# Designs tried in a protein design chat: VH-VL binders against NFX1-type zinc finger-containing protein 1 homolog (znfx-1). Part 2

Target 1, 210 residues: NFX1-type zinc finger-containing protein 1 homolog (znfx-1), of Caenorhabditis elegans (e9p860r1531to1740)
Amino acid sequence: RQQHRMNLTISDKIVKLSFYDNVTDAENVGLYPDVQGMATNLFFWSHTSMEESPDEVSWLNKHEISMTVALVKHLLKQNYTTNDIVVLATYSAQKNLMYREYANVFGSTPDSNVIPVETVDSFQGKERKIVIVSLVRSHRGGRENTGIGFLAVANRICVALTRAQHGMYIIGNGAYIMNNSELWNKIVNNLRRSNLIEYNLPLKCVAHGN

## First folded at step 1 (VH-VL)

Design a6 (framework fv_acimtamig)
Fold by ESMFold2-Fast, scan of step 1:
Structure a6 (fold): chain C 210 residues (1-210), chain A 123 residues (1-123), chain B 106 residues (1-106)
Amino acid sequence: as target 1 above (210 residues)
Amino acid sequence: QVQLVQSGAEVKKPGESLKVSCKASGYTFTSYWMHWVRQAPGQGLEWMGIINPSGGSTSYAQKFQGRVTMTRDTSTSTVYMELSSLRSEDTAVYYCARVEVTYYSSGTYFDYWGQGTLVTVSS
Amino acid sequence: SYVLTQPSSVSVAPGQTATISCGGHNIGSKSVHWYQQRPGQSPVLVIYYDSDRPSGIPERFSGSNSGNTATLTISGTQAMDEADYYCQVWDSSTYVFGGGTKLTVL
């Protein structure tokens, strides 16, 4: 199968190794430009912050919201527009909280978001130049861990990780997620071998290109 | 250099409580998580639990839940493990072991170990 | 509960390659870590995440993990490598250790 929606790095490091064994990239995908202001077009920005839940059915990760806001601000400074970027949240509660935080940071009216925030399910069949994925699920501090729920479903993960054309940035607790899923263990290990997962973003200095 | 220095050997009677300390040096104490692992004579290594020194949050192995308590003191860079209602099968060497807070180490492997504390529970 | 199985002992002549196995159901889908423990001493991490070496561990130590068996390989084995070796994985909410393998270098 030929892949038209994703750049070569995303296809090679995630999709081919984790979901499909015969996907080949279309020639035109290799012509997509590198993401400006980033040293890589695919990165897992990891953290160890806890998840929260008010009701054990809704899940939030406030630290990931702060991370997505910081990354969005950086990308907007790199000449990307609100039509170029989407944030995918794996839980509706996270999407709703992100919307409120974006309004606070960017000063948008209730009728608009500066950057679109979607759930993975509502973004099925769509694409964007840059996709930021908030995985949400993590440890619970001193409480018993509850697994990773939504993230264990292979088809939903595939949807989340195949929506980007130029760049994909995954925000999550990499160690927690890989230890709760055989599929994520493969994904994270593949990213790790390519030096594409770390606690700090791989930013590029505009003045020096490094 | 990273060092984890544990308190000395103890002899306890059944029903008593044990409290072992582990003093960290050579790194930023709150940037790494600490595990406790024990080794009974003639048996393998057994995980007991983990503490995040920054926030003080803990997670314990089910076998020890209700008997173990882990705490820390950031002013002295020390973690503590307390085990109550001691039984003869609690005779073991108790280790503290560090987890570097990176995507590879959050709860999965132990990079530096303390020297161990031998605890003998005799009736 | 997940179980890791190791041979109780392995013997090798100096300079030869030692291999220590760690068996587990579908262990190739898990991350395996290896520790060396000399008598009376604390464990020392020698391999993490299947095949990575910590700073200070000799290049002759390597690891692999596929199917139902993970393997620690020590090439050019030396007398100083004589120790107990433990494999370890994370499973569901616990940290599982193998029973340990005593490596004898004769």
Scores: ipSAE 0.000, ipTM 0.432, lowest interface PAE 15.6, mean pLDDT 79

Design a7 (framework fv_acimtamig)
Fold by ESMFold2-Fast, scan of step 1:
Formats: sequence, structure tokens, C-alpha cells
Structure a7 (fold): chain C 210 residues (1-210), chain A 122 residues (1-122), chain B 106 residues (1-106)
Amino acid sequence: as target 1 above (210 residues)
Amino acid sequence: QVQLVQSGAEVKKPGESLKVSCKASGYTFTSYYMHWVRQAPGQGLEWMGIISPSGGDTSYAQKFQGRVTMTRDTSTSTVYMELSSLRSEDTAVYYCARGPLYSSSWDAFDIWGQGTLVTVSS
Amino acid sequence: SYVLTQPSSVSVAPGQTATISCGGHNIGSKSVHWYQQRPGQSPVLVIYDDSDRPSGIPERFSGSNSGNTATLTISGTQAMDEADYYCQVWDSSTYVFGGGTKLTVL
């Protein structure tokens, strides 16, 4: 008689916190398990590394690729599988470079599956237990800043943030993004109030025994 | 300093239910998972289930589905494990054990309670 | 369901090296943790993530994990190391323990 429910949508909580000033537990709450090895099921892992562009049409953030690799390695060590995790990039150039790096890092076993790397647009209509999003857009060092393009569009932000079932991990330059978008300013401020944005990922600390 | 202190030994009859407590101290209660593991006399360790003290979410081993319930009380930093429809085969030492969220031992049990002996006999 | 296989017992003389195996299908792709349990006591984590030692565990304890076998190694074995040893992994939906190995130091 008992029914095991898996109906908590983490991204729906982000959307409600970000788009509504008054939220009263009208969230889709359920019994999704906590993400193994993570202190939170929702986190914005912030950095200050610059973006790059080879042609002013394609956008890359190599530091974010390294961050996604570290997080994916950790999640695989928690026994999550390639069917459980997806990494989303907001730009095709980032996705293509990330896919190449992932093949180098994770593609060494004979029966290797690699973690799916997709763009937000190519992942429409799909969901995964754990979604990692690389936002890409950041400062350009001494060069003229070009804003945040894709990330300023509310509909596309909602698509990116509504793909996770159990865990959502956002990787980006929080300070840069919030200073270039009213919507992201609201999102980042809400995350800060909940202690869900930091320069260090809230992973398990060094075990010191008993 | 970090401790898990369990309730005392229990003697139960077949068909009864048991409820064991595990009180945490010396760390942030809601930052770590709590597991329940049992050990029958002369036997090995057997995982029963996990609870998130922050959210109250649980996941149980298939063998115990329908008989086990795990809960927590954040005001007293205590987790509970209830097991119903007891049989003689449920005679065991029951341990609570911390599964760390802020540790490099991702899915290891780093701190264990002292154990609670439960004897099921008529 | 996933199964971990350990020898039931291992004997070693004081000062010698003891090795305890933990067999599992493709276990080298999993994180293996090891617990020491002395009679009448709670288990103690001695190795986590295949080869890391918790603070307070002597350096003579080490671990490895590759292919289908994980190994706990105790060098310069002492009488105080006499205990049952359990390996443990997480497998998708559950936490799995090996059957345990009794280490005798005589």
C-alpha cells in the first residue's frame, strides 16, 4: 500500500523563490533522496574566471569546464551513473569543448559511457536526477564586457533551471551575472540568503575519524 | 567530542515493535546523514536505511521495506528507528552511524553509536 | 544484488604484514571503505575512499582497489589489530558490507 514518491523539483523552488516575492510552501514537495556526497541539493558554485571567445559569436569558460569535471568525478564516486547526470552548457562552443575534455578524462575504460554534455536548447523536454549547468558568461579581463546574452532571457533561464529531479548545481561568475541582469540579481540574492552560493563547493570535509 | 549516544537494551516479544533512539552531539546535526546498521549475534553488518536529518527524507533497504520507519527530532538532535512485526531473527545489536556530508569519505560511516542490543524472545 | 566476498579468517604473526581481500564485480570502479570491529565494540572506520586514512589511524593501515578486488593491508601487525574487518561500498540503491574477516594475531 505504501507508495514511494519522487516528486520534489529543486528547480521549481528556485523559480518560485526568484519570480515570486511571497512564497508559502506551495512547492512540489516529496521524498526525493538527498544527493549523496553533497551538503545541499541546490548550489551555485561561484568563481571569478574570465570568459573567452575565438570569434565573438562563440563563448567559452575553461575554468568552468574544470569545475564541472571535479564535480562529476565526485558524483561518480558516489555511485551515480551516466544515466543519472547531465551537464548543460549555455553555449554550443562550451558544450563541444567540454565533450572533448570529458572524453579525455572519462573515456578511458573499454565499456566507457561518458556523462552527457548538452546545450540547454538541445535538452528541452528532458530531465535527469542531477543537472550541472555551466553559465559561461563572465568578465573579459581588460577587454570590453559584452553582457550575458542568453542568460538574460527569462524563458531560457527557466528551461535551464527546471531540468533537475534531485540535484541542481550551477557554475558561474555570480558577481558578474548579478551585476548584468535584474533577474539574476534576484536569483543570486535569494541564494545568498539561503547560504546556497559560495566560492567553495560544500563537499564532504576531510574525514578526521572518531 | 563528536558522539552518538543510543538508548538502552530492549527485550521484546514476537509481534511487538521496537523504537531505538540515537542522540547526536558535538557537530551540526543537520549537516550529516544518519544510517542504521544491525548485527545479529555472530553475524556481519547489515545496512537498514538512511535518513537526512535536515529534510527528514528516508530510504530503506529492500529487506526492511514495510517494517522500518526512521524519523528525527531536530530540536533534540535525535534520530529514531522503529521496527515492527518483530521475530526472533530480529535479535541483533542496532547501530546508528553518521554518513558525512562535509567529509572526504563520501559514502563511509565515520562515527558510530555504541549500539543497542535488542533481544526478541518469548 | 551486489555482493562483496571476504575470506572468513586470516592469521598473521606479530610484526608481519596482513592482507585482507574484498572481492566484487568491477569493485575498482567503486569507493571502498574498511571498518575494524573488536569484540563487544562498535565498528571503527580505518580506511575510506579506497586508500585514505582517518585522523588517528596508524600509517601501517593502507588500502588499494582495482579490477575485481580491494585489499586492506596492515604492515607490522600488532596484537591490538586483532579484530573483525569489513569492507563496504555503495551500489546505486543500497549500502553493501562484506561478510567480514576475523584477523588473528598469534
Scores: ipSAE 0.006, ipTM 0.437, lowest interface PAE 16.7, mean pLDDT 78

Design a8 (framework fv_acimtamig)
Fold by ESMFold2-Fast, scan of step 1:
Structure a8 (fold): chain C 210 residues (1-210), chain A 122 residues (1-122), chain B 106 residues (1-106)
Amino acid sequence: as target 1 above (210 residues)
Amino acid sequence: QVQLVQSGAEVKKPGESLKVSCKASGYTFTSYAMHWVRQAPGQGLEWMGIINPSTGSTSYAQKFQGRVTMTRDTSTSTVYMELSSLRSEDTAVYYCARDRLYYETSGYFDLWGQGTLVTVSS
Amino acid sequence: SYVLTQPSSVSVAPGQTATISCGGHNIGSKNVHWYQQRPGQSPVLVIYYDSNRPSGIPERFSGSNSGNTATLTISGTQAMDEADYYCQVWDSSTVVFGGGTKLTVL
């Protein structure tokens, strides 16, 4: 059976309002500590950098890769390890590029400690203390881009959003995603009302409280 | 039980048309794309095309464009593949296969029908 | 038209490691899936997304994908592994299969 290991904030802001009218959280996850070095345990780090396609059928967002690297570096400085963090990509081309970029930034050999990068499907049945999700899709298209494929499939979205035990950090173009998905419109509006979506990452100095 | 069940073996003459069915059960029919793949005796797998059961939209391999038509019936959770102007080279086992992630152009086939043997002979 | 190249056959002794290659231009930038087909049976997914195993596939099956070559590796090969193996990618809006490799365990 699937076990529920979600932080109460993540459950309340995403799962309840997006998928269910009434959600029961596992009580033991409410006892998990706040993410060290972060002002929040749930955040949508928004940007407006456009996607790229090397073959016009696969999708990449190099800016999002840089954002994940910055966040991972910060978390490692807060004494999280490579066993505590996973980065999920919604597109396989993004995952493959991140494998190569992460090997260069965090390690250059097969035996180096590297942050796991997986697709939502390949992370089936697994959990981590901290999950970072790269949504990838970001383009200048208007009304004609109403379908966003993977992000519109409820079961895949649910899996991606329920993999974090202590914290979840979503990286994407908030305006684009919101305008192209009714589900994501609900998610983003809930995050906006709680000040959990911004262009700047909400960092916190534990020693000084700022 | 999650399964794809195909129609039975057929014998056709050159110039005739073939129509194979594939009935899905045990999952939400409109949530997964369906592909058709064939295999001539002693040869490899050859992709024929894809259908989106939700919208009815199709895309076919260039080799079969103009001869193949894929359709679906959402009330019976069934997809169909029709191939016209049959020749002896169309003798093959025809498979339907479910696509897990086709919308990101990275889909893989996690569920296959049992296959339908079609023999085209005079 | 994108082409995947596989060896037509590979032979291995029982208990030894079998490797089956799948060559393609810049294939390391694509997602590779692998299927096993025993005589008279439908194909079965054994590896997806380069290196992942579906539920029910033994741990002795593994995959990798880098540069111009993807590889399916079967460690401790058993007689039951004797089958045809196909690699598969997407290129543009088209599904591309390799020509298949017959694995013989002798």
Scores: ipSAE 0.000, ipTM 0.450, lowest interface PAE 15.4, mean pLDDT 79

Design a9 (framework fv_acimtamig)
Fold by ESMFold2-Fast, scan of step 1:
Structure a9 (fold): chain C 210 residues (1-210), chain A 122 residues (1-122), chain B 106 residues (1-106)
Amino acid sequence: as target 1 above (210 residues)
Amino acid sequence: QVQLVQSGAEVKKPGESLKVSCKASGYTFTSYYMHWVRQAPGQGLEWMGIINPSGGSTSYAQKFQGRVTMTRDTSTSTVYMELSSLRSEDTAVYYCATDYFGGNYYYGMDVWGQGTLVTVSS
Amino acid sequence: SYVLTQPSSVSVAPGQTATISCGGHNIGSKSVHWYQQRPGQSPVLVIYEDSDRPSGIPERFSGSNSGNTATLTISGTQAMDEADYYCQVWDSYTVVFGGGTKLTVL
């Protein structure tokens, strides 16, 4: 349960030191394996698709749902299971639509093994091998912005970034996010300098060994 | 080799429409955004908009909203910029540009077309 | 709407250091790119991400960005550096260019 308001300077420092050090250290010292089928264990898969709202209090990004489906399908082909992967949504409406779409794509029954989809808040205190995060918030008609509400969501996600054991994949509109959050501006710039943000997934070519 | 090749110079009359093409080669066309930027004689660079060649989604500068349309043809790796209701003030060199080199130039532009000179005269 | 301010012209003697400023509210929190344009030619990216150089750009080009001002610095300026220089940021889903600075080397 995310009750504390984060200081942007403190949360940025914690994310940079705790998340990046822990992920890199675990991989380099052999604590966790590389994510199968992926060239990196941390990546921001960026896009420019707009957000939607059915009632101006709930927020959706249908394109991000399609992106999560594509990534989940790829990971399942790499022999990951429903117990290895979780998809986190920053809004309950996104989680609910995602769950419905996953039932359609992956064919779920009451007793089935379904890919877990949770909100960031409901996942606090838990860990998974692979965490996929859907940020949801984006432009509406290009030049339209609702920046202040997005800042709060970004702060919650920064805490959640410490929960992945093997890999973390962030899906969002990188340009929109960095322009509407000083914290995300620093995070996105850091990812860019490390070649960890792009419009294409960083798939591992097994034949080339990278 | 990454290359952007634009269509040739045009002379138009006020009220007509302009359509400039930009053919991309040497990279995965649908993986990188394409920008359109113009420059009037003796003036600075002016951003017109951006297109995502994958889905065809666009975003335009407010000044050109309602007059500009950007499209693409994935089969020919070509983007198009159409500007309607031309005025003498639209006389400019029009450039396409992309940020190919690994996203390191995030919404910067490291590969530019040669430019298309458009003259609007009465 | 976000605005970038550049001086219209800067003059420097050959071999001296030229500095071109780019002013913007809290520009230090944004990534600044710099373009060089010679007459009749397409712009060329000379600095990206505040301070990085593309392959092929001489080491004498450098950049910095903090607070409300980004700066392009050209050390040991040569006649071939005479050109217009533009700074650029991405703000609120829009590319913003500075007005451009004409660098004269004489």
Scores: ipSAE 0.005, ipTM 0.437, lowest interface PAE 16.5, mean pLDDT 78

Design e1 (framework fv_emicizumab_arm2)
Fold by ESMFold2-Fast, scan of step 1:
Structure e1 (fold): chain C 210 residues (1-210), chain A 119 residues (1-119), chain B 107 residues (1-107)
Amino acid sequence: as target 1 above (210 residues)
Amino acid sequence: QVQLVESGGGLVQPGGSLRLSCAASGFTFSSYAIQWVRQAPGKGLEWVSSISGSGGSTYYRREVKGRFTISRDNSKNTLYLQMNSLRAEDTAVYYCAKDYWGSGYFDYWGQGTLVTVSS
Amino acid sequence: DIQMTQSPSSLSASVGDRVTITCKASQSISSYLAWYQQKPGQAPELLIYAASSLQSGVPDRFSGSRYGTDFTLTISSLQPEDIATYYCQQSYSTPYTFGGGTKVEIK
């Protein structure tokens, strides 16, 4: 249990060591209650699925959308509400596709509880109890790789990683991102040492509850 | 059960050398940073040095840098502190302490080993 | 180096009293602060981490709070077994630094 709370501290330590020479005086960095139904409050849920682009300018990762849906469904079953969760996409095309997919999965009525989906840039200056980040950029299935674009910008990464109050879940191709960024190599290696990056979500064990 | 057991302390003359050991059990040793923290008789706690789980990164307080060397042997689950050019002000109980998930909090401590530097 | 100023240096209280110990950081350390309890002749034990998170096995009469660079350890109802010296420690950056300690005694 205490390990869950300390995982958020590790995440914040990783961010501050990567981006800061000084400290913000913020009182809320996600060092608070455990996320219900999750074995950890910070996790990088990795995959190896390719990115897609209709025009070589917009970027999508449909597999990551499916992953966010699975995680959001789990959290809603733990009695979290749409006011507690936000899903951040690093690209507008991903955000737009998420809206359509979420409407199909979670319902779309005039007064329905809709899961907020924002771009990292449009969510700047705000916080949520639980933040899910879709990184989008990955390999291209045998085509020439185009790098990681947005994810190479340290300031944008810092903004994305500091928005969560209680829990942060990053979804991306960890191996691809590490190989294309020195900053992400450092972040992912720190997560790996703490067993905070894997291909399967760390759900609470059935024997836990004592 | 997590355990840390220090050894190697004793009486040594100023300018002398001493090597402390910390034997660890009950956790995956190579996954955690370990610290050396000292406490002079009747005084407060003072951080001395830390080493990353892999041993690739080491850190020292200014007063011991160049005189003390922290190291680890992950195959033996053992941490070391090589102390050279010892001074009277190095007299203290030396604790090894396990880092709590890379956070700089110390969740488990050994019993300590006393180092006395005097003539 | 980040200086941790702890107060008071010592206090005497009765069983059942609410005890408050304060620690001030010389600069912002966010919530990267731990509290340790050290009984005579024993190694320190972690009580609280991340300013307010209670370590497993620690009685719930212990609590921690933060206000800016001021940190407080509270014992809501002092028990005889709580006689010890208490230390705060910042984990924000190396060198890690401890407060001077607060010796808690029973009158």
Scores: ipSAE 0.006, ipTM 0.449, lowest interface PAE 15.2, mean pLDDT 79

Design e2 (framework fv_emicizumab_arm2)
Fold by ESMFold2-Fast, scan of step 1:
Structure e2 (fold): chain C 210 residues (1-210), chain A 121 residues (1-121), chain B 107 residues (1-107)
Amino acid sequence: as target 1 above (210 residues)
Amino acid sequence: QVQLVESGGGLVQPGGSLRLSCAASGFTFSDYYIQWVRQAPGKGLEWVSSISSSGSTIYYRREVKGRFTISRDNSKNTLYLQMNSLRAEDTAVYYCARESYDLWTGYLDYWGQGTLVTVSS
Amino acid sequence: DIQMTQSPSSLSASVGDRVTITCKASQDISNYLAWYQQKPGQAPELLIYDASNLETGVPDRFSGSRYGTDFTLTISSLQPEDIATYYCQQYDNLPYTFGGGTKVEIK
């Protein structure tokens, strides 16, 4: 149970507190560089936007697509490449819309210049320097809530939250998710105690250090 | 050729009911989210209701919730809007419009010609 | 609700003029904005989606742009057939909301 992949902050704040006892960190993870252009290597970028569904089987969150694209644009300006970043979507419908938004924002680019979007299940056993997770599930604006589906499955969440080497950025409705899951209540409260969840991204100015 | 044709509009007294229909052709109706959008005479566009491709997810503007019911019959390629407890403020041309399938985003790529609903005493 | 403030409410221009219509969102909607053209007595027709993408079949004199929460529809050289009311619509979140419309008329 010695982990070799994740930055120490991710290991300490997510994995050890929420999923595993007795995990130790290999020496190599302490040598990982801080994510360029970000004030933290782990962050939950929260919002309150509604989820949408055409059939209550496919789920998407348009606002999270916008947030994800904004973060990807920022990281690409920090000289990260498509081999450094992956976006994990908890639903295939979200993945599909994300690729369309890439085309709109970045233009028609060669496959080598498109940041990969994968579902959590399809990314099991893989890793990336930077992982952005789009959680999708949220409230329905006063109508009957359908819960959090995928996000309630502890093993899938563990997979999603353990893929990053240098940095992990979670995009979701923190208040909604924590109120609908004991596991997420624990995760969000751990992040809150460390000031790692906010409505605004913790960007770092290279010249000014803030 | 994508086509949407609304029908069922007319003159009705306050408190009355009307059922609007939207007949779709030229595309796979069951693949698309469809919206009802209305426009009062001489006024702007106002979103009324949306229904998912299977009919399982439905949204309403606040002012019509509980009075209007959107539904669809995919076997007949037809969308419906049952309007109850009609008010003078509901007077408008009612359009059915298709959300773009490729983008699944909420913008409307094809519109019907509309059907006029007049609520007047 | 997300409010879409469209300006001007009406304008008169000459054929060949450059026409600019603005739409402001009350909050960040990213690029989730469409522009529609409605000619008198007709249904609206899609012109632009995702703030700047021209719909197939729409003349290239139409263009859309975004700066923050400000969105602009530009007609580079107004033609007689462009006389219509133009509407913006946000589709970032429910309820979907439209701007108040801009009526474009020839002088």
Scores: ipSAE 0.005, ipTM 0.509, lowest interface PAE 12.8, mean pLDDT 83

Design e3 (framework fv_emicizumab_arm2)
Fold by ESMFold2-Fast, scan of step 1:
Structure e3 (fold): chain C 210 residues (1-210), chain A 121 residues (1-121), chain B 107 residues (1-107)
Amino acid sequence: as target 1 above (210 residues)
Amino acid sequence: QVQLVESGGGLVQPGGSLRLSCAASGFTFDDYAIQWVRQAPGKGLEWVSSISWNSGSIYYRREVKGRFTISRDNSKNTLYLQMNSLRAEDTAVYYCAKGDYYGSETYFDYWGQGTLVTVSS
Amino acid sequence: DIQMTQSPSSLSASVGDRVTITCKASQSISSWLAWYQQKPGQAPELLIYKASSLESGVPDRFSGSRYGTDFTLTISSLQPEDIATYYCQQYNSYPYTFGGGTKVEIK
């Protein structure tokens, strides 16, 4: 299918170059508005924080949860609602921890202020205006690295990166992921050439207290 | 320079009420969860209550639930603890403590100096 | 509730000594543990968060470590200004619970 759910920037920088040889963007996707409060509609917000595992089977990245909370807070201040945003986690353990953290930060209101958190697999076939993806896998702080697991599966990556209608924000350890996957090396280098990967979030002069 | 300043403590008889305040400065108040922690004279620390940045999530220690009410006024950068039906066991220094912005994981990065509540006849 | 068992309840050591304080969780809390220092007559101050991360401005003689549900705070070379009571705190789940405290005194 054509990229009806994605704006042209996301399609061109990730999907066309990484997953599709010849995809034609639908006429109407170019009409989607820019994400309010963001300098770009596609961004890889990079970090160097380590992954954690309580059992070497479940994978967590707590720093990425903090980053998703910060980004969600900013978007809510731009008048986006819980129906506009979804956070995708690549691991069930990360999703479960995110729900705990989101309950702490956002709580529940009678009108529901809960931002949906789903795994990539459970979100297949769905879409949202804004998608935030937490990649989870990173270095282990001096211990032997275990690779990137889920992130090496091209079909799952394609699903995650094609769910956004207006904006896609990827949170992960760009250097680690790039060094552990040929596919991600291509994606990260494409983003780097377009100035769409950095350690600081690309905000539009919005005061949020930092 | 993050500051939290508690006030409103004092001597009160059993069954009485007090309202504690915590005035915050040096950070964006409405971006953080804030907690009340107490410490009885010569005893250890005891978590009392937490409130999220938008008042959407509120938690209480079992022994104070129904008697204490935590609230915040983000326009005034102030946290409150309304304490009703006070008991001798509530005698303690009450601290307000700030959570870290990048985590709702609720470790307490800054604390106020505390305000003493004494419940005695 | 998650119980935090802290030991010893008090200790006496000399300046320059290595001091070790332990804290055991009654169930798994991953690394969701912080250490606080409380000097006499003062409010607690954060030393360590996430079991082993040193808070900005805290001297590097302080360190934290984790082994399963066992957590350790170490002061590599005790200084006079380290006279205080130290507390661990789990923030894995509500209600948040603190250890009973360890009073560190200088001989």
Scores: ipSAE 0.005, ipTM 0.452, lowest interface PAE 15.0, mean pLDDT 80

Design e4 (framework fv_emicizumab_arm2)
Fold by ESMFold2-Fast, scan of step 1:
Structure e4 (fold): chain C 210 residues (1-210), chain A 121 residues (1-121), chain B 107 residues (1-107)
Amino acid sequence: as target 1 above (210 residues)
Amino acid sequence: QVQLVESGGGLVQPGGSLRLSCAASGFTFSSYGIQWVRQAPGKGLEWVSSISYSGSNKYYRREVKGRFTISRDNSKNTLYLQMNSLRAEDTAVYYCARDLEYSTGWYFDYWGQGTLVTVSS
Amino acid sequence: DIQMTQSPSSLSASVGDRVTITCKASQGISNYLAWYQQKPGQAPELLIYAASTLQSGVPDRFSGSRYGTDFTLTISSLQPEDIATYYCQQYDSYPLTFGGGTKVEIK
């Protein structure tokens, strides 16, 4: 069997975490710049908030929109620009709501520094310095169980998780997703072993009136 | 309905200490960053300190760093400000104010009524 | 630190007048600016965030605009309940800083 040479990017770290039990090679760390203001370049920011659907075909998660806005605002306060960051939504309904919320938070002037929001499908074949992924699918607040749809498809997951050059931040209900997919069970468990999944976002910067 | 209620203010001599509390209700306290903002009698607003929703990140204005400590207890829905080595210029009404959900250091949509701290000899 | 210079420090106007308050940042802050209203003896209340986005429940006679580092709060038709001190606040970077305030009184 031939082992292909990997480019050592943040996406390569995700591949190792999904495929191997440990990522302990120090030589694989530091071959891409650290994301400013973040304690880690790969993180799964987990929550337990419900999904919503107007028609059982379109899916959205309002809590993930709030989380994504907060992370985007933090990154913009560092030296990142609209050319450095993209938000990937796994559903077009989520993308549409995010655009509305971004306009409300950042304003709609040309100088607003609004970050582009794309669907995973529309971003295929492209890359960004920092990628934030909103997974959307979660429990339904006591209603009948649903699957994770898009997220159960291995090829779609691969596309979503390989778009980042320097930093990847995944926002989703980790417990729900891992319980509905064998692949996500492995991904989430490997992130957990590396302390890369938690309910709190690991911010690096401490400002105190400089 | 969202409420923030400050307490713990009072009269203290220079060099003394006070502990302020802010009791929150009507929202998921653990999802919001909270701020301390002060206002000297007849003067403008001045930001003092911020704490993230988890308590992991804390920020202070330069003049209070090392003297004041911000903390929170999410199980009790309460924010604290421990104020040590108090000075006359610390005399002000102290407000706690709610940051944006999952944000720290932005704008404040709900404010408490304030608690007066007087540092005088 | 980012300095917020607010003008005027006070003004007197009649009911129905258009009132303009300005705030200048010492450096670029994009749209990271909020406006607050503080009535005598009360806590401040949020009016506007992101330079121009009106907070829910705030009357539409209030509006905000930006030109470079210059920000403007406008009250299109002053009402008696608008008697207050108004503050701008930047949230681009720490330390968070407020303008000096503008006291609005009715003649």
Scores: ipSAE 0.005, ipTM 0.476, lowest interface PAE 15.1, mean pLDDT 81

